# Ledger of designs, part 12: VH-VL binders against p38851r773to978

Target 1, 206 residues: p38851r773to978
Amino acid sequence: EAWCYFQDNFKVGSKTLFHVLFGDKSQVFPSSLFLCKKGSNLNNNSYWERIRRAKEDASCQFELCRKLQFQLNRTSNFIKDLLWLKDDNDNFKLVLQQRVTKIKQGYYFEVEEGPIIVKFPLCHPLLLRVRFIIAECITSQGESLKKCDLAILYDFNYVESIDKLNTKVEKLWLFERIHLNWALRYCKLEHSEINRKTREYLKKFN
Short names: E, the ipSAE of ESMFold2; O, the ipSAE of OpenDDE; V2, 0.75 times the mean of E and O plus 0.25 times the DockQ between their complexes.

## First folded at step 1 (VH-VL)

Design r14 (framework fv_roconkibart)
Fold by ESMFold2-Fast, scan of step 1:
Structure r14 (fold): chain C 206 residues (1-206), chain A 118 residues (1-118), chain B 112 residues (1-112)
Amino acid sequence: as target 1 above (206 residues)
Amino acid sequence: QVQLVQSGAEVKKPGASVKVSCKASGYTFTDYAMNWMRQAPGQGLEWMGWINTYTGEPTYADKFQGRVTFTLDTSISTAYMELSRLRSDDTAVYYCARGDYWEAFDIWGQGTLVTVSS
Amino acid sequence: DVVMTQSPLSLPVTLGQPASISCRSSQSLVYSDGNTYLHWYLQKPGQSPQLLIYKVSNRDSGVPDRFSGSGSGTDFTLKISRVEAEDVGVYYCMQGTHYPYTFGQGTKLEIK
């Protein structure tokens, strides 16, 4: 599978927003959007080769799954509502409803209030359809930033809600569903357990 | 153990249809494509097409387009090949086979002999 | 369709001697991803085909090291360094680069 890098225009202190959301090191996210524009290839050799190559990139995919699982199991003093939106060229963009302005070492970070949209390079992770929830940070004196709750909402219905009348959108939707299924099995993520924990966490934000 | 088990031999008259089953076990059925081939007595192998086991979308070789149908029953990890309007030259052993990482067929069924005679 | 041509069609070999089978395609088998989807199969008498070599030169699991594949573009070779009794059968090359996938006509290996 093709991979691309996150290169955001916003920083939180000395870290990029990606590092705040996903952990300490830069990662390569799988991107299939550019290949989905050539969706007629999904039913030939190149289609299955891409799926098999994604499996062979296990180290990168497993690290991404490991980081997401780690963040889900640990508390974090930063949570954002992240949406993956498509543009007119079938490219995804990460959209944040808010941004982080700065971090104070050993205590907390400050989040700028207001509906601010931050766009990132054209990448889309195939491992999970994720949505992070905006929340107040939980921190205590002397604790590291890894002690805040992080919610991941896996929304399988999103894939099926994509406009079925548009051939390009239908091909992208099908492609995402197939690769997501492969990635979930490969990374050994427990879908039901993730959903259960996410539902329990979301009850805190009613 | 990974294996593919096919249905038993069939004898059909010209003009009839035949439906061959291929039951997979020992692996996740939807992770691999299923291919269909045939081999006439004393002849070489001929590829008929494949089906995407996750989406259910089939692809047929042009020679068989309109006469062959590939279907799935995912609940029992089984693929089906139905060939209609049979002719005597359809007499062959029919094989299902799993497509691996490189579109190589790494696991084959035992074959199903279909005899078409009047 | 891509035509796969094997030679020889009949290969009588003395036990312990080397054997070589040629496979030629009517057009290049290099796919747009840079990989060559040329595979070799062995069909023993009364049995289903079994994979020997995938992607030109890679042995499938359990295949003895006396089997080797080589070639590029349109010209490919399967070699057996020393033929054993269990190698008897029909060998097929197959291309998986272009639809429809096609097989060579087969090479029957027999012991003299």
Scores: ipSAE 0.000, ipTM 0.433, lowest interface PAE 17.5, mean pLDDT 62

Design r15 (framework fv_roconkibart)
Fold by ESMFold2-Fast, scan of step 1:
Structure r15 (fold): chain C 206 residues (1-206), chain A 118 residues (1-118), chain B 112 residues (1-112)
Amino acid sequence: as target 1 above (206 residues)
Amino acid sequence: QVQLVQSGAEVKKPGASVKVSCKASGYTFTDYYMNWMRQAPGQGLEWMGWINPNSGGTTYADKFQGRVTFTLDTSISTAYMELSRLRSDDTAVYYCAREGLYDSFDYWGQGTLVTVSS
Amino acid sequence: DVVMTQSPLSLPVTLGQPASISCRSSQSLVYSDGNTYLHWYLQKPGQSPQLLIYKVSNRDSGVPDRFSGSGSGTDFTLKISRVEAEDVGVYYCMQGTHWPYTFGQGTKLEIK
């Protein structure tokens, strides 16, 4: 019954990974796509360890990419609107922008973390997350600018669009498993580099 | 006490449509996919498709695409299967079933006999 | 579509004797997650089908220990260690790995 826009799901060192659902709270999504409704699983260390060890499902049919009609927000306006969700931090800054690039060998989704660009193939499990943003927020937990929280932003319109796909495979509970597994792998891989670049960026405004 | 209760037997003429209901009780209706199957007299089971009660999303087997429609009334925990342009070879018992663990059908309705007279 | 083939189609058995039903798929039922979505159902005369075994070898709640499932890939077996009168009916295997879902033709178990 309860809808939530925010869920504390995972720790990366001293940083907290948040899952944020935004938009009209009256929207109803498949439980397999609604991570906030799975809060007990998302706050279970055993669950997160199992997700981390799970093998990746690399299968993605090219036709799935074409069935999704989506528009990526290439502006920072959407991102800026989400900053109020962490009002307990005076140094809350987003360094992420999203855009999509079409190349000769297919489609890629670029995630820009300040000077860092990460490319995701659109025909990967992350196709289901093309409207999701992984944002690194610079926060202060006291005085330290070393601390940075991570947020995964879920577009309710995109979740609803995926629900309209007439394919059981895209709607199965495994969507949640794949989605969370990718978030964990991304945070692991890019954590130290994003943190370093974020601190360098902030020093320019010192 | 999970139960799926279907509507009663129907007799239809060729070219007509039939709408079978399946009322669920004893669980959260929107948490489980609902599947539809049929069984011609003395024959085996044939899968027709599924509906997701949470979203209304449907998948139909190719043989029935364009003739069958699955719908819901979540306020009364009921799923519907409507089959149009009936033929004599559509004579069968139609079942609804809840999809549980690992895509298995853990609870079935009692069946609805649809007879299409020639 | 995945074709499911059962053998035998008719199985007369003496009470107290074992029974074995085979199910073969036209392609592997191992899904990318490592699970095999092969299930067995029993349809007693005049009744709806009921789940017996899910995911190859797991008994559904309330299913007696005399029922067991085994197999891998494309070849699967349902065994009843000691057939009882209440076991009469048609047994169906079903695959959920590939879409559309498909059933075997059914095996009619009768008391001889």
Scores: ipSAE 0.000, ipTM 0.429, lowest interface PAE 19.8, mean pLDDT 62

Design r16 (framework fv_roconkibart)
Fold by ESMFold2-Fast, scan of step 1:
Structure r16 (fold): chain C 206 residues (1-206), chain A 118 residues (1-118), chain B 112 residues (1-112)
Amino acid sequence: as target 1 above (206 residues)
Amino acid sequence: QVQLVQSGAEVKKPGASVKVSCKASGYTFTSYAMNWMRQAPGQGLEWMGWINTYTGDPTYADKFQGRVTFTLDTSISTAYMELSRLRSDDTAVYYCARYDYEGWFDPWGQGTLVTVSS
Amino acid sequence: DVVMTQSPLSLPVTLGQPASISCRSSQSLVYSDGNTYLHWYLQKPGQSPQLLIYKVSNRDSGVPDRFSGSGSGTDFTLKISRVEAEDVGVYYCMQGTHLPYTFGQGTKLEIK
C-alpha cells in the first residue's frame, strides 16, 4: 500500500519529518500532492523554524539523517511513480526524466535536469537544507493564478553543469527554479513564465 | 579541524594479523565513506576498499578479499582495518581517507607503518 | 581493472622552470553522471598524499595557481608553470570512475 511508504515515526515538534519535507500526508496519499500544498500561508514559518532548530542540534541532526535516508529510499520511488501518473504530459515528462539514478558509496544520489546535475548527499548536514517557497504562476497578462507551498531539499554546493556553475548564488537560483518548475507542473498550475526564464537561464551556459 | 588520526607503527611476524585504527574528528562520521589504501616502501599507492560508515557494509578490492576486514565503532568515530595471515610483502604504510561527496579522498590519515619480518 | 600510466616517472627540474606530467588511463574515465573522476595528489617526503587537482582541472583550496590540470577521456596532464622548492615530491594521478579505484605509478619531481 502506498501509505506504508510514508511511515515515519520521527517527530519534529508535532509533525513527522515527512510532513515537514513533503507536506500533509492526508493530501499526499489520496491526492498525490507531495511538494505543492495549495492554499498555504505565506508566513507559515512553523515547519521551517523546526528544521532550522533541528539542524543546530548535533544529536538531533544524526537522528534526522538516519530517518531521512529511510524516507528518501521509499519516498523518492513513490514521488516519481505518483508524478508520472498524475501529469503524464510532454512538459511534465521533461522534468521527470531526471530521476534519482544512483547512490555512490551509499552516501548520495543524483538527479539530472538538462545540463545540470544535482547531488543529494544522504545523511550530510547540508541534506537538511530545506526551504519553503511560495510559488506563483503568472499569466501572459501578468495576473497571478494560484500559489503552492513547497519544501525543497537541496545542497547547492553539489549543483553541477556542463560549464560548471562557479557562484553559489547562481547555483542556488538555478536549483530553486528547477524545483519550482517541478512543483508548478505537479500542481498543474500555469508556469509559462517560470519555464521560459529557466530555459533562458540554462542557455547562458551553452 | 577535520582530521583522521591513525594508530602507531606495528611490527609483526609472518602469519600474524594486524589491526589499524583511524579516528575521525571535526565532521559527522556516518556522513562520509571511509577508504583504505596502502603503500609498500618505494612503491605506489594501492586501494584496498571502503566501508559505508552509515550501514557498516564493507567493500574489498579482489586482491584483499578474504584477508582484510573493515569494521567501525561509531560511538568513538573510529574505523578499523584488520589484515590477517601477514606476509613479508604486506610491509607498507597503511592509510585511511575520507571520501568526499564530490568524488575524491580528503582528508587522509597520517599513515601507519606495518613491518612484517621474521 | 583500469590501468593508470604516468610519464615521466622521474622528473628533474631546475627551480623556476615549468614541469609537465602526463597520465593515461586504459579506458575512459567519464562517469555516467558526465563527470570525469581524475584527480592529482602530491606526496611530499614522509607525508600523506594531499589533494592538488580534482575532476581533471579544479584546484583544491590553498593550491597555488601555478598548478593546472587538463585533459579528457583517457589523456590527462598536470602542469606546474614555475617550479618552487616546496613542489618536490611524488605526484600521483588517480581514477575514481571505476572500481577498483586505481593510481598511477607516481612521478618523482626533484630539483636539479
Scores: ipSAE 0.000, ipTM 0.434, lowest interface PAE 16.1, mean pLDDT 62

Design s01 (framework fv_spartalizumab)
Fold by ESMFold2-Fast, scan of step 1:
Structure s01 (fold): chain C 206 residues (1-206), chain A 123 residues (1-123), chain B 113 residues (1-113)
Amino acid sequence: as target 1 above (206 residues)
Amino acid sequence: EVQLVQSGAEVKKPGESLRISCKGSGYSFTSYWMHWVRQATGQGLEWMGNIYPGDSDTNFDEKFKNRVTITADKSTSTAYMELSSLRSEDTAVYYCAREGYDFWSGYEYFDYWGQGTTVTVSS
Amino acid sequence: EIVLTQSPATLSLSPGERATLSCKSSQSVLYSSNNKNYLTWYQQKPGQAPRLLIYWASTRESGVPSRFSGSGSGTDFTFTISSLEAEDAATYYCQQYYSTPYTFGQGTKVEIK
């Protein structure tokens, strides 16, 4: 059984990276490239071939956990498209491998929330602006994993690049739908931190 | 509702090429492996290969050598299997099947199958 | 290539009887890190696509009757129909998804007398 979890002692910049725990083993190995869940098929080589190809196409430098050939089954486009990219300052940043859809004046991707389709500009992958906090909430003995198995948080600084909406209310709604909803859905995060970032975002518009 | 819909029956002569389609609906087409499996009349199931539509990565069973090609069109959520240099032994029902994996459920097996495409190769 | 061998080739039984089918793998399909057997059972009736019945060697797919069950680990697997019904006449296949190429057993045909 393999787990990926948040560790305070491992950082990329000021962000904490995940480590992998083997089932009956207490061994923890640093990882910069993949996210795994209990039950993943770790013997399928196709995932590593994709990573090799993506690395070559993007001229990216990656650090791989070579002791564990983890393959994540692609239940989610979001999880499959996560890549670690090394920037010019030797810092690793987690970048979404986003489909680039060209519009007349830029690039965007769509997020559908019920009857509403929200389009917003992509942060160009090579600019390393989009970042994530990845955590799998591990409960100690006596706690239930049902409360939080995985948290994926967008870098709130990405929202600063979004300028397609005309009102503060619409921009707050966009922030809430894309960032706050994901944080609350996948992990029971502290509302105070999310509210602080929301207020910080709104202050950009006075 | 997840569905896989395949193209209609084909009648071919030896030496010709076959191209059949499998259209997925009701799920994120680019997030799941699509497999091709065939079954000769009265015989067992035989895995041919697969494709991950998100990046067109493919794997094949060596038994089909250089005759099989699998492709996918993201815009129409459709996978294609082409088999060249047809022989009478290629007479079979061809199935597409989705390799399911729910991150939360952890399953990794063929959860949905197409209805099958009957292919007859005769002189 | 992992080879799956099913036995017997054919079972002819009466309604209400217990059907027991075997599937043996040339290599272990048990993954030690998650303690899961990558072995699946399908039912196929003439003219129809295969239907998933059992995954992870022993887990019953949603909507599958409780009379169907699977057991075993590593290389030796058993599929059981506790009380055979007329609609159970079909060919049953085991499949491994432990490694590519994915492989199927040759099938066991269950006939109702």
Scores: ipSAE 0.000, ipTM 0.420, lowest interface PAE 19.5, mean pLDDT 60

Design s02 (framework fv_spartalizumab; at its last look DockQ between E and O 0.06; V2 from the best seeds 0.00; counts 0 for: pae E 16.4 > 2, placed apart)
Fold by OpenDDE, look of step 2:
Structure s02 (fold): chain C 206 residues (1-206), chain A 123 residues (1-123), chain B 113 residues (1-113)
Amino acid sequence: as target 1 above (206 residues)
Amino acid sequence: EVQLVQSGAEVKKPGESLRISCKGSGYSFTSYWMHWVRQATGQGLEWMGNIYPGDSDTNFDEKFKNRVTITADKSTSTAYMELSSLRSEDTAVYYCARDSTIFGVVEDAFDIWGQGTTVTVSS
Amino acid sequence: EIVLTQSPATLSLSPGERATLSCKSSQSVLYSSNNKNYLTWYQQKPGQAPRLLIYWASTRESGVPSRFSGSGSGTDFTFTISSLEAEDAATYYCQQYYSTPLTFGQGTKVEIK
């Protein structure tokens, strides 16, 4: 198991940052994803859909989920699972899921992305998941709370080696460890691109 | 400012139908569940149903399911509650209330309420 | 449906005193997936709409004074006003959002002497 964490500050409210990153009209995803072929007309975001919480059958309880579709870049040969699809033109595309797992109005958002399964020859596949947390600085003045319009983006990346039963593999051989490290580097690159595009967007609107 | 503004008081006779409106402003109307709650004079609160204006998904208390219709007009940011076959027991103040979470995720609280609509059903 | 029972029906106290209200649910309102209790507390003054005070059993809504608090888990919940003020005279309702139909307690009326 490996993970990496990134943190960035933005001089906007958390709600604004959420819209920039995850809004229906946002262009940050999927173009920022490491495995994404930039500029592809296959790249798109679905609208957020409500998914019913299954276990307690609370009919009014929903989470938000959307799908990110993107054409795979040249690393497509390492992705060989059911998330890998071909279009009518034999283009390889991936459908990635994002889920809003927690919201507090005005100042807090959690979004989970994934999983992505990357397969390498003679190795256990890697399972990649990302958790985004958007928080906002809140100050108190007496009994009232005031927002600071300073949003913090946390990007948690999780990489796990898994077996055929999706069970975590604890003991990795040399090439598996190498691939794990590469995955962590890819997470960093992806984060950088997300950050870049986010700031570019904010610049255009300010 | 986020607010819900309801239509005015209604006086009805038994057997008639009632339609109350609730206009939302100051927020994304389609991104929040809208609930309807009533309160008989001197009594407690009673949940009737809700709607997600974004896709018009609705839930109802079984008690009202056959008589209540909840709709939403996205263009005017207005939710409606219609109650048919009115009875004297339907005399109450009716409230619309917004769910507290953004983008349709349920946070399980009504953070914004309309001012209420007084409905009197009498012969 | 989940039935919520509040007690006492009426609570008469003096300013500065501690008010303790109970809400019991007929079944657990604890959601195992996120370990949250879907129990909400509202304040309603005469002639006004209810006001949200506490959600998820213990989380105070923004702008709500610190003297208001909620606690409990599963089926037993408590709402507390640490030091009553004259303006706190109202009826307080608990509500469950665990499953439909959503239901409210019958309310506790808090009177200030």
Scores: ipSAE 0.007, ipTM 0.564, lowest interface PAE 9.1, mean pLDDT 84
Fold by ESMFold2-Fast, scan of step 1:
Structure s02 (fold): chain C 206 residues (1-206), chain A 123 residues (1-123), chain B 113 residues (1-113)
Amino acid sequence: as target 1 above (206 residues)
Amino acid sequence: EVQLVQSGAEVKKPGESLRISCKGSGYSFTSYWMHWVRQATGQGLEWMGNIYPGDSDTNFDEKFKNRVTITADKSTSTAYMELSSLRSEDTAVYYCARDSTIFGVVEDAFDIWGQGTTVTVSS
Amino acid sequence: EIVLTQSPATLSLSPGERATLSCKSSQSVLYSSNNKNYLTWYQQKPGQAPRLLIYWASTRESGVPSRFSGSGSGTDFTFTISSLEAEDAATYYCQQYYSTPLTFGQGTKVEIK
C-alpha cells in the first residue's frame, strides 16, 4: 500500500484542487506521510486530519523532492501529475491531466478554469518515480525497449491508441501517462516493496 | 546567519585566467541557485551566469559563454567562477549572489550577496 | 536580450521629499499565466554589495522600510521613496528575471542635499 502526502489546496472555479503525493516514507523527516489504502473513505475526518498534517509539513516534502529532482530531465514538458479535485458535491476525483510549463528555473503544472490559472511546482515523488522508471526501462532494455514498452501498453490496454496518434508530442504525452498509471498502480504495493523498488531504481542512476 | 564569503582581490595580466570562490554558510547550499554578477568601476551591474549546486545545472550570458566556467563543490559549500583569456575590460568587482527562492521554483531575486572580489587586469 | 532603461540618471533631493524613479523595459516582463512582473529593485551604497528591496515589481522584501514601494506592469515600472531619509543616498537598480540573460538597468543615483 502506498504512502500519500497531501500538498497545497487551491480553489479553481467551483472546485477545490488538492495535490496528492505518493512517496517513500523512509525518506521524510518528520514523517508527514500516511498509509493510503484502496477504497479509503474520503469523508472520514481522521483521514482528512492526517492529510492536513502532511500538508503542514510542506518544507519536509520539498526537501524530499529536491533530493530526487536531480534525476528529472528539466527540458521535458510532458509530465502528468496526480491530483484530487473536490467538486460541488464533495466528491473527490483522481485526475491525471496537467499542462506543464517551464519557467526559467523550474517547471509548473498549470490548471486553467476560466480566467484562473493555478500552478504547482514539478517536485512530486510520483512524477520523479515515473521519470526514473522510464529512464531505467530505456537504459536496461537497449535493443528490447519495444518489448518493455509493449508490455506496459498491454497492461493498460492502450496499444491501439498510440498507433492512432498523429504527432510525436501526442505519443510522448500518452506514453508518459501510461507509465504514470503503471507507477500509480505500483505505488499501491506495500511500503516495504515500494522502498525496495525505489532503492533498486535509484542505484541505477548513481 | 546566512552568509556568502568571497576570495580576496586579484591582479592579473591580459591573457591570464581568473578563479574566484564564494563560500555559503547558514543555509542549504545545494537548494539555491548561485549567481555571478560583475560591476566595472563607476558602471552598472552585469549578470554573468548561475549554477544550481544540487545538480550543477548552469546558465550563462552568451557574451561570456566561451570564457566562463561556473562550478560548485557540495562538500565545502563553495561555488567557483573561472574566467579565461582576461582583457582590460574584465577589470571589475565580481559578486556572487544567492537566488531567494528555494529549489528555484517561484522567484529569482538575489537576497544574499557576497562582499565582492576586486579584479584588476592590466599590463 | 531585454534592455532596462532607468531615469533620471541622478536625483538630488532634501530629506522628507518624495523620490520617484523610473525603469522601462524593451519587452514586457509580465508573465501572462501567473500575472506576475519579473522585475526587482536593489539599493547599492558606495563600496557595498547591492541590497534587495522589492521583487515582483511591488512586493517589499522582509525588513525593508515601508517608505520604499514599487509599482507598474509590463514595460513601465516606478520605484518610490515616500519620505527620503539621509541613509537612502545610494544608487538604485532595477533588474528583470523574466528571461536569460538576466539584465539590470544602468542605475539612478539618489543624492541628499
Scores: ipSAE 0.000, ipTM 0.433, lowest interface PAE 17.2, mean pLDDT 62
Fold by ESMFold2, look of step 2:
Structure s02 (fold): chain C 206 residues (1-206), chain A 123 residues (1-123), chain B 113 residues (1-113)
Amino acid sequence: as target 1 above (206 residues)
Amino acid sequence: EVQLVQSGAEVKKPGESLRISCKGSGYSFTSYWMHWVRQATGQGLEWMGNIYPGDSDTNFDEKFKNRVTITADKSTSTAYMELSSLRSEDTAVYYCARDSTIFGVVEDAFDIWGQGTTVTVSS
Amino acid sequence: EIVLTQSPATLSLSPGERATLSCKSSQSVLYSSNNKNYLTWYQQKPGQAPRLLIYWASTRESGVPSRFSGSGSGTDFTFTISSLEAEDAATYYCQQYYSTPLTFGQGTKVEIK
């Protein structure tokens, strides 16, 4: 029921920004994720795979999927008490899916991430989904300004159970409201880290 | 100022072909999907298809797929819809409409419409 | 394809009254990854092109008066004009942007007495 939105401008074309964020050799993910223990040797990404579309989308030309594997960062107060995760948590290892859902002539890219399921004590499971949008700045004549925007939309919903991800808890418990506010703060930290790493890698193109 | 300006009204005979233009101005023509929607007299709206002028990717409603051609000319910022083998039931107002996707947050709506092109097909 | 059914077909009301329009979808238009309903409302006055009013079921387009609102989720959607004005006489269409072919409801004509 909660969401937040960030937008950043970059002085590169959208294909370059996509490569920096999501390329097979990019190291922005998973280490920028707020749940990720940075530097763990469990942190690894699969290659992008082309998959059959589940839904018809008039703007999308193809769909690619990859998996991010990472170790959960247990030192943060936000996540130290997480009891249940969607994937194997014996070593607190998570697997998170990213999908490229739209590409338009290399001027527009849309990547969807998730879901991630987190469970605080005495709360319903909290579902997190993320959408990344890269849009090139174009003149009225269609010429690239070699500038683009990155938009990140974080969407949080409490769900009835881990097996009912399309549900929505309409009446939040007190602690659920409190933890939701903490989750929104962590999206800010994740955005900051994504932005920082992206700008560091982009120096290679200046 | 963002505008879509369509070609003028037409009167056609059954079996002829129709070609309507839609010129976009005040925005990046190649960065937005363009849709075609028609409306028969006194009836509702009917989506026909679309084009992404940046790469000429197109989609069509199945009922028009064999009769409709949608193209775009990047140099003139103009989209075209052609409808062949006209019938009296093709008498309608034809609209082009810009998809709002691609600038910042995605709105997923037709935010700019052309003025409409009235087409009459009569024998 | 997704069929949108609007009701009533015609709604005749006096100025200042509340208009309530229904749009029912044959399939859910809720996109689970972002939790948004891909349902849009347009206004069309006689002799004019449609005008965008509401997108994502409940989000008002810029420049649209606050008396226009939308609600609902999944398959059942409602469009409301809180206090009718004479200029609101028009036909209102819902439209789904969930999947191709994009489809419109048959329309609800709002008449001002």
Scores: ipSAE 0.000, ipTM 0.433, lowest interface PAE 16.4, mean pLDDT 79
ESMFold2 (binder alone), look of step 2: mean pLDDT 92; pTM 0.941

Design s03 (framework fv_spartalizumab)
Fold by ESMFold2-Fast, scan of step 1:
Formats: structure tokens, C-alpha cells, sequence
Structure s03 (fold): chain C 206 residues (1-206), chain A 122 residues (1-122), chain B 113 residues (1-113)
């Protein structure tokens, strides 16, 4: 019964969510916030309904952010291991660590409903996009590796377009490991295994 | 320096269960897949399954999926493999191996444990 | 599952000779989007765990001597030791990591005369 949907052009202060996460040169990727609501609830105008809705949205956003934070921790730990084993490019190390840290920082905004303040944690929109691409791949009749390859290419192009590092190749490989590894693995599995893995993957985001 | 240290040799009877361990050190334990591979005497290598310790996600070869359980303890940086309903054919050396990331896809094994010899006999 | 077939079963050669090992896959392990072959080669000496030598079909692992090389694409792969040394006596395995389940070839035993 719970629904989660996207709201375009969601703002954090005077900036869109997309600008907060990706900065300047964000034209290619639509900005959105993942919001949750109970599908059968039609009463949205009372004070108590506003408080209830704010709490439900915050809880949904918190769970999604927590799950996405786990994936960001994987990236942070991998970057530490990778850079520790190499003669360091200090600028590359600093820029990667700063960007990963900034994304991992809990961006939040406050919704004031009378005496109650509810904090909404923000989630990384690229991981939610990968979820949709995987779901579409699985639900298609006769889903194929070619369809999964197309979905992977779409996501890769978006990740590439938002890279702010001067040395794009290395950053894209790290993004690929986060965003595309699951899609590649699921699309390469047999139908029954893909369905099982897709349920587990989506459970992490819903 | 990366090191994987496995538990000692086991002798079991048919129908019993096996539980062996693999302790990782010198790297971020939660950032790499841990795989289990076995090898019967004089035979080739056989992949059994893997686990990502960071979120306990697991994969298994269909041959073992009803008998094998793989778990990981993040606090001790230790992975475990349990194999139930043992048969004489399960007599083998069991290895753990760390999965290195390869182009964001599937992984290959850059470090291996020393192996645990398991003998299943009546 | 992807089946890897290695040949020959055994190679018996003298020091200084070239060893050429074959690994054939029942399905392509080349991923077209990145043009990479998801195939590795391992060395295993008696009583020891396997050792990674080659990944992505042709990339040599750090610390592995230059006499070891890999080549091939898609379904046909070759592992070469350009000049055998006594320490190279071992069984060599290919492995694919293109799809689950991960699979190994049956191995090629290299013996030094």
C-alpha cells in the first residue's frame, strides 16, 4: 500500500536537489526527490494529516538514505583500499574523497508543521534510477541481455555527464562499480535467479 | 599486507555438517567479496558460492544451494562456510578467496587462503 | 553454465622451451560494451593454493614474471610461458567471471623433464 514517487525540481534552499548533489553543469540529468505516501489515504488537508504525512515521508526517506549510504560506504572503503596500494596522486585522492564525503554527508531539510519539525534525509538519485532500469529489464516479456545492455549504457552516459573531476576515466570506473555492477550481474543471471536477486535489490531501496 | 587465514583440518562422518572459517586481514573486509572454492584430491577447482560481507549478499552454485550456507562476521573480519548432509564426495580441500573488482562486473580471485582439508569417511 | 575446456591435459617439456596452453569456452566471455574478456589464469603447485597470474585474458598480475602471457578473445584463449623454468612445474587453470556460476577449466599439468 505504500507508494514512492518522484517530485521534479525539489529544492534545498534556493538550489534544486540536483544542483546540491552535482553542482553546476547539471542540465542533462533531471532532478527529483523520492517521496513516499500511503496509496489509499485521500485526506491531505487537516493538520494531523500533514503531521502524519511528514513523518511517513521522513521515515521512507530515512530508510532509502540508510540503504544508499551503505552502498556509498562500499565505495569509500574501496577507494581507501585502492589508493592505499598505489603511489598516490594526492589531487585525485583528495577530490575523490571530498566528493564521496560530500555525497555521504546527510543532506537534510526541515519541514515545520506547527510545533513539530521533521527532517527529511536526502538520497542519491542515480541509485534510484538504476533500480528503475533493472525493474524494467526484469518485467519485460522475454527480457534479454541486449535490453540490459541498453539500460546499462543509459545509466553510464548519465554518470559520465555529471563527473566533475578533471580526470574522468578513473571516477567513471568507480561510479560504474556502484551503479552498474548490480545491473550487470542481474542481467547476466537466469530468469529465476534474476527475479530472486531483483527482489532482494529492490528490498534495499523500498 | 593482505592475508586470508582458514581454520584447521576436519574429519567428518557422512550425514554430518561442516563449518569452516576464513579470517581476512590487511584490507577493508566489508569492501570485497569472499568466495569459497573446493578441490577434491587430484581434481579441478569447483566454485561453491560467495558473500559480500558489507551487506551479506550471497550467491551459490546451484549444485550446492540446498546444502551450503555462507555467512560473515564484520566485527571479527571472518567469513564462514557451512555444508550440510556431508557425503564421501565432499572430501576435498576447501579454499576461501578474495574477489577483486573488475570493471564493475564480476570478480576474479587475487588472494587465497591456505586451504582447509576435509575428510568425510565412515 | 559456461563450460571451460582446457587442452592438453598434460605438457611435459624441458627448461627453456615454450609452453602453450589452450582454454575454450562454451559461450563468449567477451562483454561487447567494454570490449573486455572475463577470463583469468591461475597457477597451482602441489600442496598450495592457486595463484592469480593473468586477468582480463591478457593483463598480468603485479609481481608475475614477464614470461607468462595470455591472449585470445570470445571463446578461444591461450596461456603461454615463453621460456620454462623448473619452478613453473604446476597445474594451470582458466576461470571465467562473465556470469554465475563462476567456472574453472579442468586444468593443464605442466611437467619439467
Amino acid sequence: as target 1 above (206 residues)
Amino acid sequence: EVQLVQSGAEVKKPGESLRISCKGSGYSFTSYWMHWVRQATGQGLEWMGNIYPGDSDTNFDEKFKNRVTITADKSTSTAYMELSSLRSEDTAVYYCARGEYSYGFLDYFDYWGQGTTVTVSS
Amino acid sequence: EIVLTQSPATLSLSPGERATLSCKSSQSVLYSSNNKNYLTWYQQKPGQAPRLLIYWASTRESGVPSRFSGSGSGTDFTFTISSLEAEDAATYYCQQYYSYPLTFGQGTKVEIK
Scores: ipSAE 0.000, ipTM 0.433, lowest interface PAE 16.8, mean pLDDT 64

